# Miniprotein binders against b1l550, part 6

Target 1, 279 residues: b1l550
Amino acid sequence: MRLPEELLERARDIHSEAPSHRIKLDRVGSFGLKVPVEFKGFLLLAEADVWVSLPEGRRGVDLSRQVEAIYELSNPPKDPFSLCREAAISLLEKLNYADSSGVSIRFDAPLQDGESLKYYGVEISSIASDEIINKIRVEILGMTACPCTAELIRAYKSSEIAATHTQRSLGILEVSTKAEHPDPDKLASIIERAMSSPLRTYTKRPDEGGLVIRSLSNARLAEDVVREMIHLFLEEFGHLPEDTHILAAVRSMESVHMHDIYAERSFSLDEIRKEISSH

## First folded at step 13 (miniprotein)

Design oa11
Fold by OpenDDE base, fold request of step 14:
Structure oa11 (fold): chain B 279 residues (1-279), chain A 94 residues (1-94)
Amino acid sequence: as target 1 above (279 residues)
Amino acid sequence: GEIRVTVEIEKDGRRIRFMYVITSPEKLEKYLEEIERIIRMFGADRIRITVEASSEEEAERLADEFRELAERLGYDEIEVTREGNRFTVEAERE
């Protein structure tokens, strides 16, 4: 049953009314939208959030226009990075009373692993005002081997390859920049290379043995992983603006403990370069 | 070489600035198309595009492409300025 058009003409525009309390809101929007995106030849259904600021003199946001903004741009499906940036700008154009907008898109990115697939988590965002800031968060699991236990066992049994405990570790890189979003595959690669070994979706017996041996031969503390991530990041993404902000972190699900080991460093490119050069 | 493209779009007193750091020809083409879409979508009355490249020749070529873009988009007044390896394309439409 469609309401008669005549009734709609009589209805007040509630959103444009003055609020009872004249207070600006930072974010008003639709969260948990599903939007199609194209990524590396895959068509994915991503989760998206869209929002704008609300002036103190306006009761509500035209939420339908927000939804229209992102879906107009998502048909046909395009890369999620362009979608994110374009949608943020579109929101400001369509909702001219807003002084800022934001878009967040989340999905699992496919990554080739032999004849199979593995994946990493991606969350991208763009915040638009007088400038656009782009943010990307990449999370991928790898494997770490403990060098401390390895050293203890080596001291005890004098083996060339010392046994040690191994565990899954979650590596995290979060980058906020005035440039476009950094390449997520490169970020994922940095995280994997910073760990003792990558994870494999499937292993044959010879491959499994080799994977474990590599991990044992490349034992790293959580602290080592974070430092290596930073080092590799600087090599790959040192061309980004100096005010680019980075969070490098690892959460190691230690196999000998019930708790996790966590390490992180937050920095800007300018700050970390100064730190390294002072050494 | 590395190319930095800074885009400023303006409509009815609202100005938005965004930037690309381009390291490959493939990305360059992609972002050129994106910039065009953004300008069209936003309906900018004024645009300012700054290109900084490793060589003057590369910067000039890119500036020419953006000039052509402005022409295609129907801007009436287009000015290109140069400072070393940095070119700025400014365009306005009524």
Scores: ipSAE 0.777, ipTM 0.923, lowest interface PAE 0.6, mean pLDDT 93
Fold by OpenDDE base, look of step 13:
Order: sequence, then structure tokens, then C-alpha cells
Structure oa11 (fold): chain B 279 residues (1-279), chain A 94 residues (1-94)
Amino acid sequence: as target 1 above (279 residues)
Amino acid sequence: GEIRVTVEIEKDGRRIRFMYVITSPEKLEKYLEEIERIIRMFGADRIRITVEASSEEEAERLADEFRELAERLGYDEIEVTREGNRFTVEAERE
């Protein structure tokens, strides 16, 4: 039952009232929205967060307008990158009292794995104020083999390929840039190439054996993985603005321990270039 | 070559700047369309688009495209300036 329009006219606009405490809020919005996006030919249902800042003199945000902004742009479904950037700007336009806005879109990105599909996690964000900052976070699982144990076993049995423990490792690349969002597939590829081997959704027996052998032949510490990720990132994305910020991390779900091993480096492109050049 | 496009849009004193670093022709077309959508959606009274490319010829071609875009969008005052391989298109609505 829709309330009669006449009653709506009599109702106070609660959102536009002065708050009891004049305090600015950084983010007010709707979290956990579902929006369709088109990604690499797939139609996906993504989770989305939308928010704006709230000035000190306004009690509340017009949440309905926020939701409207993103859904208007989501029909027809489009790529999540454009959606994110456009929606961030639309929010500022529709909610003119806001000095900043933000959109985050999360989904599992399909990745071709032979005749099957694997996936990686992706979060795409845009924050708008006087400028737009685009952020992307990619998470993908790979496999690492421990070089320390391998060395111990090699010393014991004198084999060319030493047995060692292997584990799944989560690689993370987070990029914040004033440029457009980096290609998530490229980021995922960097992570996989930095590990001992990728994971496969479907393997035949010979392929599985080969994958393990590959891992054993390319044993890497978590620290090695992060350093390799950074190296590969610089090769692929060195064209991004110098103030681009990167987080490279790996969480190794260690198979011989109850705990995980974690390594990370946060840096800007200009910072890391200076560091590398100094050696 | 690498193309850098910086877009500044203004409406009622609000300014928003965003940038693209384009490394492929396919992305160029996509981003051109996006920029157009953004300008239309925002209803900008003023726009400033700066293009920097590896060659003057490429930058000029892109600047011409943005000039044409401004014309299509109904901007009345359009100025194109050059500094080396950098072109700037400034447009204003009456």
C-alpha cells in the first residue's frame, strides 16, 4: 500500500534536518547491494557498496538516491570498471551536499582453465571527490613449495628434484591509482607466475603430476613470492602514475604448521623504483 | 604508444578530475565512450580534456575527437591549445 501523496507532503524530511550533533561523516551508504555486471562475456551478479560523505549540517543521506544511481547505470549491465567510475560521479551529482563518494563492487572473476573455469576474487572501487581514485584488489590461490625442506631432503637423498611440502597460498595485489583500474586478469597472472605453480580446477593424472613437479622445481618462500610479484608488476604496469600505490601480499596456508605465513610490501611506484635503483 | 587522457569536469563550482592511461586501441574507444557518458551524466558546464601521446600527430587526432565531442555535447566555446605532444581541449557552455 503506497502512502497517499498528501501524507508525504506533510511529513518532515528527516534527512535534511539538522543533526543533534554537527559532525561530518565520511561514509554513509548502502552495503551489500546486488548488481549485474558484464565481465569478459559473462553476466555476473556482483555485490556492491555505495556511499557518500555527509556534511555536518545534514542529519541523513538520501539512501534511495544512492541506490537509484547505481541501478540506473547497471541497466543494461556493463563492465564493473566503468560502472564503478560512472556511479561514483553520479553519486556526487545526485547528492550535491556530498563532497566525496565511493563505490565498491565485488565478485568472483572467471578465469579459463583449459576446458574448465577457475576463478579469482576481485574488488573494484572508485572514490570520487575533487579527483577519482580507482582501486582494485585481486586475490587468487596458487601453490607454493618450500625451498628449505627441499634443501634438507636434497642433502639427504641427493636427488635432482627434492621432495618438499606444498601448500595453497593466497596471493593479493591491491592497486590504488588515479588512472583507470588495472586489468585484473593481468594482476591474477602476475600472482600465479610469482608462485611455484598455479592451481587447476581439472587435471588429468599426468597433468597433476606435472604440476607438482613444476612446483618442486620452483620452490619459493612466501618472501620470494612477494618479491616476484612486485618485480612482475613493475614490468607490466610501470606505465601507471608514479603516485600509484600497491600492496603485494601472500598468505601461505602452511601444510606443516597450524598457522599461516604472511608476507607483504606496501609501496608507491616512485618509492619502489628508487629502492631498486639504489642497489 | 601510451596515451594519457586527463578529464576535468565542472558544474556549479564542483570540479572532478579523472585520468586514463591508454595502452591499446581497444581501450581507447571504450574510454572515449565512457568520457562522453560521464560528461553527459554530470552535466558539466565546463570541461578540460588534456591528451598526451607519443607523437604530435596522434595527440592532435585525439584532440580533434574531443573537440568534436564537445561540439556534439552542445558546448559553444571550444579552445584547443598545444604544448608539444600535449593538446588541451577546453569547452564551456553558455
Scores: ipSAE 0.762, ipTM 0.914, lowest interface PAE 0.6, mean pLDDT 92
Fold by OpenDDE base, fold request of step 14:
Structure oa11 (fold): chain B 279 residues (1-279), chain A 94 residues (1-94)
Amino acid sequence: as target 1 above (279 residues)
Amino acid sequence: GEIRVTVEIEKDGRRIRFMYVITSPEKLEKYLEEIERIIRMFGADRIRITVEASSEEEAERLADEFRELAERLGYDEIEVTREGNRFTVEAERE
C-alpha cells in the first residue's frame, strides 16, 4: 500500500527540523546492508555500512538517500574497492549538509588452493571529507610451529627434526592510506609467507606430511611472524605514501594454552623506515 | 614506473581530494575510468589533476589524457602546467 502523494505533502520533513539539542553527530547511517560485489571473477554478497556526519542544526539524516547511493553504484556489481571510494564521494554529493562520509564493505575473499578454495577476511573502508582516506584490513589463518619447544625437544632427543606444538595463527594487516586500497591478495600472501606454513583446504598424505615438516623446519614465534610481515610489506608496498599507516598483527591460538598469544606493531611508512635505517 | 595521480574536484565550494599510486599500466586504465566516473557523478565545476611520473614523457602523455577527459566532460577552460615530471591539469566549467 502506497500512501497517497497528497498525504506526503502534509507531512513535516522531520529530518530537516532543528533538533532539541544542537549537537553534531560524527556518523549516522545504515549498517548491515548487503551489496553485491565482483571480486576476482566471483560474485559475492558483501556486508556494507554507509554513514555521513550530521550538523548540529539538522535533526536527522536522509537515510534513504544513503542506501540509494550505494545500491545505484552496486548495479551492476563492481569491484568492491571502487564501489567503496565512489560511494563515499556519492554520499557527500547527495547529502550536502554532511562534511564527511564513510563506507565499509566486508566479505570473505576467495583464494585458490589447488583444485579447491580457501579464503581470507576483508574489510575495506573509505572515509571522505576534504580528502579521502582508504583503509583495508586483511585477516588470514596460517600455521605456526613453536621454536622454543622445538629447541627443548631437540636438546632432549637429539633429532634433526624436532617435534613441537603447532597451532593456527591469525595474521592481520591493516593499511590506511591516502592512495587507493592495496591489493588484498598481496596482503594475504604476505601474511601466509610470514608464517611457518599456510593452511590447506585439503591435503593428501604426501602433501600433509610435507606441510607439517615444512612448518617444523620453519618454526616462528608470533613476534617473528609480525616482523616478517612488516619486512615483506615494505618490499611490496614501500611505494605507498609515507604517511600511510599500517597495523601488522598476529594472534596465535596456542595449542598448549587456553589463551592466545598476540603481537602487533602499528607504524607509518616514514617511521618504520627511520627505525630500520637506524640499525 | 610509479605514477602518482592526485585529483581534486570542486562543486559549490565543496572540494574533495583523492590520490592514486599506480605501478602497472593495467591499473592505470582502470583508475582513469574510475576518475572519469567520479568526476561525472560528482558534477564538479572545477577539477585539478596532478600527474607525477618517473619520466617527463610519461607525465606529459598522461596529462594529455586528462586534458582530453576534461574536454570530453565539457570543461571549457583547461590549463596544463608543468613542473619537471609533474603536470597539472586544471579545468573549469562555466
Scores: ipSAE 0.786, ipTM 0.925, lowest interface PAE 0.6, mean pLDDT 93
Fold by ESMFold2, fold request of step 14:
Structure oa11 (fold): chain B 279 residues (1-279), chain A 94 residues (1-94)
Amino acid sequence: as target 1 above (279 residues)
Amino acid sequence: GEIRVTVEIEKDGRRIRFMYVITSPEKLEKYLEEIERIIRMFGADRIRITVEASSEEEAERLADEFRELAERLGYDEIEVTREGNRFTVEAERE
């Protein structure tokens, strides 16, 4: 049932009133929206959040305008990165009382894996005020092989066994920058190349053997996976603004333990360059 | 080569700055279209676009492209200044 439009003339506009307690709010928004996006020829249903700041003198946010901002831009479906950046600016245009806005979009990104596909996790955001800060987080699984156990087995008397325990490890790169969002496929590639070997959607028995041999030939501590991720990131993205902030991390589900291990490093581009050049 | 584009848009005293670091020709055309959509959607009274191109020849070509962008957006006061690899397009509507 739809109520008569004429009631709008008689009702108070609660949102535009001053609140009883004049307190600014940092984020007022609509969370968990479903938004269509187009990514590399795929039509995906992404999850999105939108928000704005609310000044101390305004009681409420025009929430329908927030939702309108992102849905207007998502028809027809388009690139999620463009959608994210454009929607953040649209929020400030539509809700002129706000001094900042934000948009986040989350989806599983398809990635070519031979003649098949695999996927990795992507979350992007754009926060707009007098500047725009763009953030991307990529998560992808890889395989790690423990070098400590490999060395013990290599040293084992009477043995030519090349073996160690292997496990899934989740690699994470998160980038915050004034420039446009980095290419997620390149971030995922950096993570996979830092691991002992990538994972595959499926393997035939010879393929599985090759995957394990690769991992044994490239055994790495979780600490060195993170270091390699940083090295590879600088080769690919060293051109970004110097105040770009990066988090590189790995969580390894160690096959011989009941618990995970974790390693991480956060840095800005200018900080890490100084650190490397000091050696 | 690398192209750096900084865009400032202003409407009713509100100013927003954003940037792109473009490393491939394919991305340049995409981001030009995005910049045009943003400026049109925001309804800016004034814009300032600063570009650092990879060569003087590229800067000349891009300066023409950004001037044409400002013209398509309906700005009638457009100034382009260029020095070496760098140029600025300033445009306004009253």
Scores: ipSAE 0.767, ipTM 0.920, lowest interface PAE 1.1, mean pLDDT 91
Fold by ESMFold2, look of step 13:
Structure oa11 (fold): chain B 279 residues (1-279), chain A 94 residues (1-94)
Amino acid sequence: as target 1 above (279 residues)
Amino acid sequence: GEIRVTVEIEKDGRRIRFMYVITSPEKLEKYLEEIERIIRMFGADRIRITVEASSEEEAERLADEFRELAERLGYDEIEVTREGNRFTVEAERE
């Protein structure tokens, strides 16, 4: 049942009033929206959050305009990166009292895996004010093989046994930049190449043997994985603005322990270049 | 070679700056369309687009493309200034 529109003439506009306590708010928004997106030919249902700043002199946010900003841009479904950047600007246009806006979009990205499909996690955001800051986080599982245990076993039986513990490891790259969002497939590829071996949805015995042999031949500490991710990132994305911020991390679910191992490095492009050039 | 595009848009005194660092020329068409959608949606009174191309030949070609973009957006005053590999398109409505 729709109420008569004539009531709008009689009702106060609560949102445009001054609040009892004049305190600015940093983020006022609608969280957990479901938004269709198109990614690499796939139609996906993504989760999105939208928000704006609220000045001390305004009691509330026009929530319908806020939600409208992202939904009108999502029909027909389009590239989530364009949607994210465009929605952040649309929020500032539609809610002109705000000094800043933000949009985040989360989805599982499909990735071809032989005859099958696997997935990796993507979260992007765009924060707009006098500038736009774009952030992307990619998470993908791979396999790591411990080089310390491999060397100990080799020393025990120098040519008879090739073994070490292997485990799933979650690789993470997070990039915050003034430039457009980096390609998530390239970030995922960097993470997988830094690992001892990729994980597969399934394998047949000859393929499974090959993966295990590759992981043993490419044994890496968690620290080595993080360093390799940084090296590969600089080769692919060294052109980004110098104040671009990166976090590279791995969480290894060590198969012989009850606990995980974690390694991480954060840096700006300017910082890491100075560090590398000093050696 | 890389192409750096910086876009500044202004409406009613509010100014927003954003940028692209394009390493793949096939992505340029996509981002040019995105820039056009953003400017139209924001309803900018004034725009300034600065581009650093990888060569003078590329800068000349891109300057024409961005002038055409400003024309499609319906701006009355369009000025293009080019020096070597770099150009600026400035446009405004009355």
Scores: ipSAE 0.755, ipTM 0.916, lowest interface PAE 1.1, mean pLDDT 90

Design oa11
Fold by ESMFold2, fold request of step 14:
Structure oa11 (fold): chain B 279 residues (1-279), chain A 94 residues (1-94)
Amino acid sequence: as target 1 above (279 residues)
Amino acid sequence: GEIRVTVEIEKDGRRIRFMYVITSPEKLEKYLEEIERIIRMFGADRIRITVEASSEEEAERLADEFRELAERLGYDEIEVTREGNRFTVEAERE
């Protein structure tokens, strides 16, 4: 049943009224939307949030109009990065009373792994006002091998054992910039190259043995991984605007402990370059 | 050789600025298409696109491409100024 269109002329427009308390709101929107996207030939079902600011003199947001903004752009499915940036601008166009808008999109990205596939987590956002700020967060698992235990075992008398504990470690790079979103595959690659070894979906016995041996030969502390991520990031993305902000972090699920280890550094490009040049 | 593109769009007094730092030629075409979609969707009365190319030769070629973009978008007044490897396209309609 569809209600008569004539009711629109008789009903109060609640959203356009002034509120009882004239207080500006920073984020009013629709969260947890399911949006189809196309990424590297894959059709994925991403999760999206959309919002706008609400001025103190307006009671409500035209929520259907903001949801419409992202779905109009997502049909047919397209690149999530373009969708994110375009939707943020569309929200300001469609909801002209807002001072700012935001869109976030989350999905698992497929990544080539030899003749197979693996995945990593991606969350992107675009926040628009008089400028657009684009953020991307990439999370990918790798393997770390502890150099401290490796050295202790090496020093062990009469030892014929080459060993250390290895574990999954979650690497995180988050980039906030005025430029377009950095390539997520490059961010994932930086994280993996900073680890002792990437994780593989599948290995055969000879390849598995070789992988483990090479991982032991490339042993790294969580702190070393974060430092290497920063080094590799600067080589790849040092061209971004100087006020670009980065967070590099590792959460290591230490195989010999009941708890995780965490290491993190946040910085702007101009800050880190000054720090490095002072040494 | 990177290319920096700064886009400013304006409609009814609202001004939005966004940028791209393009490090590969294949991405340039993708972002030109995105810029055109954004300008068309926003319905901008005025645009200003500033490009820092990697060379003077590239700037000359790209200036022609961005002039054509403004023409495809239907702007009445299009002004292109170039200084070495940098150029600006300003366009407006009524």
Scores: ipSAE 0.757, ipTM 0.918, lowest interface PAE 1.1, mean pLDDT 90

